# Ledger of designs, part 27: miniprotein binders against Protein EXORDIUM-like 6 (EXL6)

Target 1, 305 residues: Protein EXORDIUM-like 6 (EXL6), of Arabidopsis thaliana (Mouse-ear cress) (q9m8t8)
Amino acid sequence: REPPSQIPNGTLDLSLLWYGQFTPTQKERVHDFIESLNFDAKEGLDPKVSAWWKVVESYQERFEVKDIYRQKKSNRTVAPRIKVKVVRSYVDEKMKYGKELTMGNGEKLVETAIGNMSKVVPVVLLSAQVRAHGVGFCDGTCQHNALAKIKGQKEPRRYIMVSNPEVECPGECAWPFHTADKGPRGMTYQPASGEVGADALVIQLATGLADLATNPDLTKSLFKSETTPYNDDVKKNHESSSMYIVDPATKCTRVFGSGAFPGFTGRIRVDPITGGAFNSHGINHLKFLIPSIWDPKTKSCWTPM
Below, E stands for the ipSAE of ESMFold2; O stands for the ipSAE of OpenDDE; V2 stands for 0.75 times the mean of E and O plus 0.25 times the DockQ between their complexes.

## First folded at step 17 (miniprotein)

Design l2 (from i2 with E77Y Y79D; at its last look DockQ between E and O 0.82; V2 from the best seeds 0.73)
Fold by ESMFold2, look of step 17:
Structure l2 (fold): chain B 305 residues (1-305), chain A 98 residues (1-98)
Amino acid sequence: as target 1 above (305 residues)
Amino acid sequence: DKITVTVRVTDEGRTKTFKFTVDSPEEMRRIMERIREIIEEMNPREVEITIHTSDPELAFKFAMEMAEMFRRMGFTYIDIHYKITNGKLTVEVEGERD
């Protein structure tokens, strides 16, 4: 078949599992952030959450993704779009597998988030009542973008797991909304939503989505596409490429603006109404603090501000 | 180590600059009160406060207090920017209002 002249637009279908008890603000904040990724109104206020997402989308112009689609020279001035859609939201307030996670019951949560759906990204959101150290949280890691073996499937499935860190490790995973455990401890901000856990979850989810969406291994299996990929062996090709950066948002952990250094976020704006810290605008005039993304061309973190 | 605070107020394209030194944390209240008086007297649309120090936590505390003052005074755009040059921190707090 003829290679396409341009990488097609795609979708990223999320299946959310809310494990444990969440406040309305926590749920609303996450949904509002996800909607804001698709909100590209030219008259909206800058910096935009959607502009940040366009940086993630720009990875589709990298060699690894172009090789999947055999992309030739293109007249387009913008990378193909990735629409992010929540296709399922399942709530387990009773915490069927308990409050103490291990690798085993963590796998059960991913399977639950997948349900009977193919071609979804399971997103497991752990409430503050869940102790997640057993799956690697609070030990240098504040969110997962990882692979799990799923019953009945030959290939492992990519998933995102985030955890409200208010109770277990606020000083590691809720910064800058809580005093840091290490380094300079004098810089904290108010969360724009009014809830530490809500805005921490957004930072974690944003990081996981960016890391996942920039991974070419997932293009065929992850993205709903109008065009069948031409070349399915992306992992082999990208392992030799100097342009590919694994987990580019995680690489910029704790960087939120230009001029960031340990213990300090970098450039930030303060919401005149709430006093909350932000670096981007979403739907309904909402303000978000979102992470930076590594840019291999500049060999530095791309910051919203 | 002394802290230098520079206040630039701008209205209708005219900018005035005020400079202060802070020898101790106790003097921060006096400087902040003087800054408040300058803003009230001159009623500027734009204010830029620049803090020069080697103490990041003190600079942050000052910057956040100034951001709160801007909120109370009706500034609708409030920006905090950081730069380190030769081991010395510069923090800028910018406020704009209509």
Scores: ipSAE 0.712, ipTM 0.895, lowest interface PAE 1.1, mean pLDDT 81
Fold by OpenDDE base, look of step 17:
Structure l2 (fold): chain B 305 residues (1-305), chain A 98 residues (1-98)
Amino acid sequence: as target 1 above (305 residues)
Amino acid sequence: DKITVTVRVTDEGRTKTFKFTVDSPEEMRRIMERIREIIEEMNPREVEITIHTSDPELAFKFAMEMAEMFRRMGFTYIDIHYKITNGKLTVEVEGERD
């Protein structure tokens, strides 16, 4: 059988676990953001969240067998798409493991998020009332893209864990919607959603998703089929090459627009209705502030603006 | 340190530029009112306001106030960008409306 002329599109099925109490705005904002990733309406305003996600998808090119993706006939290398979908949403408002999480409890949350689903990516969202220092948050980061050993599974599972930092460490993880604790005081903006926690949570989630989706391990799981030519040699070469880095969104943390420097976001737009800051458009003309991503081609942080 | 504020208004392809030099932060309020008057009088579709100062907090505060002014005036596109030039911060606020 002739090898398929193109790598099939991948699907990232997310299972969300909401741990703690979240506002309707926070929940809606997260859902709206996720839906915006694959929303490429021609009539939409630029810049777009979907354009940002296309940069994430472009990382798949590193695994492309040049001969297969570059079909001789079309000079256009089309990177496979990554469709993101929420397939499960579970809410634990009672916080079964309490407000103070340990690493062990964190792993249990990941297990809960997976449930009986073998192919989902668990996303654990921690509310503002949760003390997340025990799982490594509020020490330089408020999101994790990591592997967890799951009981009964041979292979570790990749997960995203994010925290709403609005109470525990807003100065560390809610910038630019809160004054930064470290470095220059810089500029602060209003959140487009009207809630610091909602928009800060989206930034963390966006970072986690981008880092996860660009991870080679996930790529294998998304696109590896018996019929899909996966060039392992290219993978090795690119891993050795300084061109592609791990966690490209984390690499470009705190960069939201062109001209960014310590204490300054870069170019920002202001929503005329809410007065909030944004750099991208999502579904239904919703406005988001999303982080930049390392572009391996340009060796710089790609910004929506 | 001198604060320089430049206001560029464009309407139907015609551009007018106003430049203000301020010696103290206290005079900034007066400049802001003058800017409002200019925009109200000319009713432009496009406005670009630039502040150049060594005081980043002042620059930011001013920029945000200008952005808010644009919102109140019905501007639908509001953009803020900045750069460091000669050790001073330059912040530009752009407003556009139909």
Scores: ipSAE 0.688, ipTM 0.898, lowest interface PAE 0.5, mean pLDDT 88
ESMFold2 (binder alone), look of step 17: mean pLDDT 77; pTM 0.736

Design l3 (from i2 with A67V; at its last look DockQ between E and O 0.94; V2 from the best seeds 0.00; counts 0 for: pae E 1.6 > 1.5)
Fold by OpenDDE base, look of step 17:
Structure l3 (fold): chain B 305 residues (1-305), chain A 98 residues (1-98)
Amino acid sequence: as target 1 above (305 residues)
Amino acid sequence: DKITVTVRVTDEGRTKTFKFTVDSPEEMRRIMERIREIIEEMNPREVEITIHTSDPELAFKFAMEMVEMFRRMGFTEIYIHYKITNGKLTVEVEGERD
């Protein structure tokens, strides 16, 4: 059978676990953001969340060079798209494992998020009520892109865990919607959603998703077909290349626009109606503030602004 | 330390620039009022306001007031940009409307 002339688009099926109490705005904001990733409407205002996601997708070109080159025989190098969908949403308002999470409990949350689904990416969202220090949050980060060993599965599963920092560590993870604990005092902005926790949560989620989607291990899982074996040799060559960067969104933490420097977001927009800060548009003209992504070609943080 | 405020207004390809030097915080209020008057009189589609100062708190406060002014005046696009020049902070607020 002739190899398919085009690399098939990948799909990230997300299973969300909402651990704790979330506001309707927080839930809506997360859902709206996820839907915005693949929203490429021509009529939309620039810059777009989808454009940001295209940069994430472009990392696939780096890992599948041989297969993309095979496609380059056709004059149009179309980078494979990564469609992101929420396939499951589970809410645990009672917080089965309590407010104070341990690493062990964190793993159980990941298991819960996976459930019986073998091909989902578990996303665990921790509410502001949760003390997430025990799982490694509020020490420079409020999101994880990591591997967890799941009981009964031979291979570890990649997961995203994010925390709403609005109560526990807003100065670390809610900037620029809250004054930063460290570094120069910069300008603080209003969140576009009207809720600090909602927009901060989106920043964390965006970071986690970008880091996950650019991970070579995920690429293998997304584009591995029975008919087209993923060339492991390409992975080895790219890992040795200066072009591979782990967690490109994390690397560009706190960069939200051009001209960013410590304590300053860079170029940013303000919604005239809400007064909220944003740098991208999503579905239905919703405004989002999303993190930058490291571009290994330019050796700089790419930003929508 | 001298505070410098620059106002650039653009309408139909014509640009006018106003430069203000402020020696005291009290004068800032006066300048803000003057800026409002300029914008109201000229009714420009594009306005860029820049403040250059060693006092970041003052710069931020001023910038946010300008943002609010733009919001009240019906500007649909509002941008904020920062840079450090000669050890001083520069904050630029831009407003655009149809």
Scores: ipSAE 0.761, ipTM 0.921, lowest interface PAE 0.5, mean pLDDT 88
Fold by ESMFold2, look of step 17:
Structure l3 (fold): chain B 305 residues (1-305), chain A 98 residues (1-98)
Amino acid sequence: as target 1 above (305 residues)
Amino acid sequence: DKITVTVRVTDEGRTKTFKFTVDSPEEMRRIMERIREIIEEMNPREVEITIHTSDPELAFKFAMEMVEMFRRMGFTEIYIHYKITNGKLTVEVEGERD
């Protein structure tokens, strides 16, 4: 394959706002997970976080264009690579709006994460001491992938919000690292990082990123490109795809491996060194437990193992 | 409400099976010690522990004890799997070492 005929790659630029106090482990875990989307684990360490991300990338699959000078289309499809970059990291350890968030203050945090950047995805991370019920957490919701109206902008902005659940609602949003509040009692496991909050944040962020990156409305911002004659299929960009469902990782909440059923993760591994549960390998020999992704072709959750 | 534990140990492609049936959950510690003795004496490369019970909390506690035993004995790959068979929970814990 020659580089000039390659399908364009995209980027997903994140602006992180760390609201409250986070341990070094929590911050490192999130950053290491993000890097593990971009780079493969060492050969032989499977399943890989990057392979999981390729399932997400496949939602942006496009017909191959074999001769860019002649506009010949193919009936074969190719998925682009989507690189995930942290382009800003802002820390508010003093918690400007206090520990008790409201919907209004939640929107102000999103605005702060955006700053003056027109093409970033704001990601707001709330520390364990923050009471996030007022912004919709812990009532069936463990992460947000949502739209916010931003002053001075004609279009609403997509954002991700996650909250370390280890104090407020561990039984709802830190499972399987804490016994579940609802449903059949199942097994609980140790987090591979040693911190419930760190690994719960990764599950939440993984879910939010997958739901966001599969959304067809974000194609332009993902690829940082204007429409081109070689990469633009107007009907495909605006068609209602029978293959897409809304929020495909949220669709597979609490599914971590094959054979999962309510209260039970499915097949998983235990790290003999840490005792922690995992289903995927990242960079630097790190191990992660990440959610499954709905696969519209099989009409079932795609599981890491 | 019988608890059945099946232990399959495999080395060089040959498998030997041990089965334990107990009338009460209180006998589980005795079974765990017997499993430890089997693994120590036979030095298998692969072990599969299958727990059949109607008591899911006991099954999970037993499974976690088996995971810890596998860690101490140098098993490098440890898997957990679940299924429901005839209304009873089955928990499988697998360990492999080289």
Scores: ipSAE 0.611, ipTM 0.854, lowest interface PAE 1.6, mean pLDDT 82
ESMFold2 (binder alone), look of step 17: mean pLDDT 77; pTM 0.749

Design l4 (from i2 with M28L M32L M66L; at its last look DockQ between E and O 0.93; V2 from the best seeds 0.00; counts 0 for: pae E 2.3 > 1.5)
Fold by ESMFold2, look of step 17:
Structure l4 (fold): chain B 305 residues (1-305), chain A 98 residues (1-98)
Amino acid sequence: as target 1 above (305 residues)
Amino acid sequence: DKITVTVRVTDEGRTKTFKFTVDSPEELRRILERIREIIEEMNPREVEITIHTSDPELAFKFAMELAEMFRRMGFTEIYIHYKITNGKLTVEVEGERD
């Protein structure tokens, strides 16, 4: 029988845990950014957040999702889409495990974000009140895309953890909205949302989502069908036919526009209403500053502008 | 020369160019006022300002002041871009309006 003409779209279901106190702007900004990943209407303003997400989606051509569905065709077809949905949002304003994170209570936060759901990606968002050095933040790392061993599960679970950096490490993790602590100090800008923490959380989340969704181990699970119509022998096929790019958004840290160089974001727009910096549009004409992703086709950091 | 500023104003496909040479950062305030006057007099739909300098902090401040000027003057698309050429920082600030 013939294979399907197009591989089904994948779905990335997120379970958010808001740990600590967040402003309404911070919560809205993150939700609006996630919705904007799926927004590709002709009538929307360019450049779009979804155009950035399409670079992430293009990695599916390189992970041979087509082998799972027996679609080894030329490069004439469009990469499968990845729809991103928030399927649960859990708020812990009282900070059940305290303000000082360790690896142990960090794992408890991941478990809390998972809850009783077996097929979600937990996303832990840490408020500015939280000290996250104990789990590696503010020491060369501003977001986590990592694996955690979950009690009662044999396979580790992929998770994203982000932190509002405006108190603990703004010079490490809130650039370009704050002067950098190390390296070229460069230009700083106002956040388009009006809040450093809100826009920094979006940058961190965008980076983590891109790195997660391009990971070949997760990629295969995004498109696996309960009733696979053709070929489901991932256990037999351990050979990769594409070059893996490790953490392609992290590879492009601090690049936001074409022509970026150390200390300078690259080409960027200024919002005529608020004066805030942005490089893309999302839903409701909202303006976002989003990071770059390494684009293997051009061998450079892809930016909206 | 420490600082050179090129101002290009465009309307209906016609471009006019103004060039300034400034010996010190303090004179940039006068250049900002002159740029404002040019834009007010000519009412262009597109403005491109190119600044060559060796001083990153000056370029930083000047670019943000230009962006604020463009906001107040009703430009709806405002872009900032930086590059280094022969050890000198070049900043381009562009404004477009309907």
Scores: ipSAE 0.485, ipTM 0.811, lowest interface PAE 2.3, mean pLDDT 81
Fold by OpenDDE base, look of step 17:
Structure l4 (fold): chain B 305 residues (1-305), chain A 98 residues (1-98)
Amino acid sequence: as target 1 above (305 residues)
Amino acid sequence: DKITVTVRVTDEGRTKTFKFTVDSPEELRRILERIREIIEEMNPREVEITIHTSDPELAFKFAMELAEMFRRMGFTEIYIHYKITNGKLTVEVEGERD
């Protein structure tokens, strides 16, 4: 079979576990954000969430050295797309493992999110009522992507865990919708959704998704086909290059626009209807505030604005 | 410390600039009203307001009030950005409408 002339698009199938009680706004906001990642309507207003996701997708270029030769037949080196889709949504309002999570319980949540699905990326969302310090949150971060050993599986599974920081540590993880605990007090804004927890949760999720999607391990899993030789050697060479970094969204934390510096988001827009702050548009003209991402080409934090 | 407020109004390619210097936060309220009057009178499509001060909290408060004013006046695009110049904070609020 002739090798495909183009690197096939990847698909990121997400299995969501909602642990605790979430508001309808929080749930809707998360779903809307995810749908916005691949929403590239010509009629849409700029800047776009999808443009931000394109930067994430551009990380695939680091693997293109052998495959660029396949695309070089087409004058345009287009990075493969990463389609993101929610394939499962499970709600645990009763919080089976209680409000205080341990690391062990965290792993069980990941297992629950995976269920019987072998190819999904589990996303565990912790509600505001959950005490997430036991899983490492509220100590500088409220999200992480990591590998978990799953019972019965030989290979560890990558997962995203995010926490709504609204109650437990808003000063650490809800900026700029809440006053920061550390550093300059800076400017605070209203959330575009009207709920601090909803917009803060999106920031955490966005960070986690970007970091996960740019991870070489995931890339290999997304684009490795029996027919597409994945050049492991190129991966090693590029990983050794200072150009591509691990967790590019985490690196650019608290940068939301051009001119950002400690305590300041950078250039931001205000929604004329809600008064909320945003820097990007999603589906149905929804407005989001999303974090910046390290651009390996420019060696700087890329911002929507 | 003196607070400097610069108002740039653009309509149909014509730009007018107003500069205000105030010595107290109380005077900023007066300036806000004056800005309102200018915008109402000129009915511009674009307005840029810059506040330069050593008091960041004051600047932020004023910026948010300006943004709110822009919302109420029907501006559809509202931008806030800031920079540090000569050890002082400069906050710019921009409003655009059709």
Scores: ipSAE 0.596, ipTM 0.866, lowest interface PAE 0.5, mean pLDDT 88
ESMFold2 (binder alone), look of step 17: mean pLDDT 78; pTM 0.758

Design l5 (from i2 with M64F; at its last look DockQ between E and O 0.76; V2 from the best seeds 0.00; counts 0 for: pae O 3.8 > 1.5)
Fold by ESMFold2, look of step 17:
Structure l5 (fold): chain B 305 residues (1-305), chain A 98 residues (1-98)
Amino acid sequence: as target 1 above (305 residues)
Amino acid sequence: DKITVTVRVTDEGRTKTFKFTVDSPEEMRRIMERIREIIEEMNPREVEITIHTSDPELAFKFAFEMAEMFRRMGFTEIYIHYKITNGKLTVEVEGERD
């Protein structure tokens, strides 16, 4: 009899910085989405946010990324389990660095989100009052999964930055909850939370988390205290960062269901109670619209529906 | 430039099909009212509405209004799907209750 295969475990510790003024709905929506990632209550409500997260966790194995990059095949490779946990929330309602962000002030916000914690992923959430063009939002970019050089640290730090787009660029970054500014105009839907900004923030955060968690360099850091021989190709592929799929959720921007094309979300569900559009279920019977994930094997987007 | 609408209503395994053809987008309100009457009269558990059109804005309006109609009539599962076939847009709106 073979022994049971070992499943590696890791924790993704998030430090949230809320920069500017947010409504209670926006804060609750983001927290409820994060909680939904690891909510495995064995209920029959499909699709599930947790099932989507399992696709992210298993990205390398599920889409056979190693075979595409002609890497050595592992016989016992297992998908990691990644528990996402908020370990700190810091609120700056007065906006210490003002409403107009620059790259330098953006880096200072990342430093603030890190605080004195050496093993967190900083997540900076910008409120609707913030002008984020100076840090690269709204010009083809609606969320960041990026590196920042931190004063006093030798290695750059990976961070996620999201921005409530309902004022600055709703036509670019709040679709499908707002009419698009460019390209074919598709159907707009109501946000299930009742707030455009709240559901846009969830889409952005989900995209950033998926892009971060599918990065093989992050996978190694999640299991630093343990060697995981079932990830031998990743462990031995230390020159493979240029060989992996970059930002596979961002690559599927504006795709939410099967059959999507420019201006159209793809297959979607409508909540009979709120009229809101969704493609997944989370904790407390909440419904979310979450992004798709690039499948390099089929050269198309894997969709929740 | 004809718009074709197919309505399939199903109750306890029995399906009936209704077909409508309209020559212009302004007639869509009449079709939506007829669909409401069919659903009220037949009280089906499942409704599937298919629209074939070359007018994407009409398809978007129709899908939203049908989803709202299903919501108000007590359908608990509501789906919208779009696809392009031979340059024509097909919209499927599905509702299920009970």
Scores: ipSAE 0.348, ipTM 0.748, lowest interface PAE 3.4, mean pLDDT 80
Fold by OpenDDE base, look of step 17:
Structure l5 (fold): chain B 305 residues (1-305), chain A 98 residues (1-98)
Amino acid sequence: as target 1 above (305 residues)
Amino acid sequence: DKITVTVRVTDEGRTKTFKFTVDSPEEMRRIMERIREIIEEMNPREVEITIHTSDPELAFKFAFEMAEMFRRMGFTEIYIHYKITNGKLTVEVEGERD
């Protein structure tokens, strides 16, 4: 079958599992952030969350460069867009598996998030009351994207798990809204939402989404169709290439603007009303602080500001 | 180590620049007050404060205080950024309003 002349845009359908009790602000903030990813309004203040997401999308171009060049014979490579939507939201306030999660329980949460949906990306959000050490959090990170073997499925499923760190390890994962536990004490800012947990959760989610979306495996999941052959050679070539880095957002942890160094966010803005720190604008003039992304070309963290 | 503070005020395309040298926390407070007075007098749309120092703690403390002042004065956008060049820290606080 002839390769399609153009790589189609991808869709990232998210199934959210809210494990534990979340505040309305936390839930709203997460939803608002997700909606901001594809909000490409011409009007509004810069930088934009959508611009940040475009950088994430550009990784697809990088991974598909050979194929794109082969297909378009044109000098202009257009990176495919990744539309992100929440297609399911499930709340477990009772915490079926308790507050202390094990790795095994974590996997079960992923299964729960997937449900009967074969094409969704499960996103498991752990509330502040959950002890997430058992699933590997609060040891340098409060988010991860990984592959889980799901019962009844032949192929492992990629998932995102994030934790609200505001209680368990704010010094590790809630910076700059909380004093850092390690390294320079640095500066602290107010969260733009007014809630540390909400904004910290968004940072974790943003990191997880970016890492997931920049993973070559996603290309297979997003663009694999009966009509669009996935070129395994491209994946292999990129995996062997110095141009690829695993988890580029995680690599740029705690970098929020240009000139960042340990203990300092870099260039950021402060909301005059809330006093909250931000580096991007989303829907309805909402302000967000989002992480930077590693650029393998420049060997540096790309920042919104 | 001396801290140099540069204040740039822009209104309707006109820019005025003030330079201060600070050698003590007390002087910093004085400069903050002076900056307030300048802003109140000129009622500018844009204010940029640049702090050059080897003392990051003092610089950032000042920057945050200035940012708060800008907030109270009704600036709609407040920017805080910094640069390290040759071991010297530059912190900038910018305020904009319509």
Scores: ipSAE 0.026, ipTM 0.451, lowest interface PAE 3.8, mean pLDDT 84
ESMFold2 (binder alone), look of step 17: mean pLDDT 78; pTM 0.765

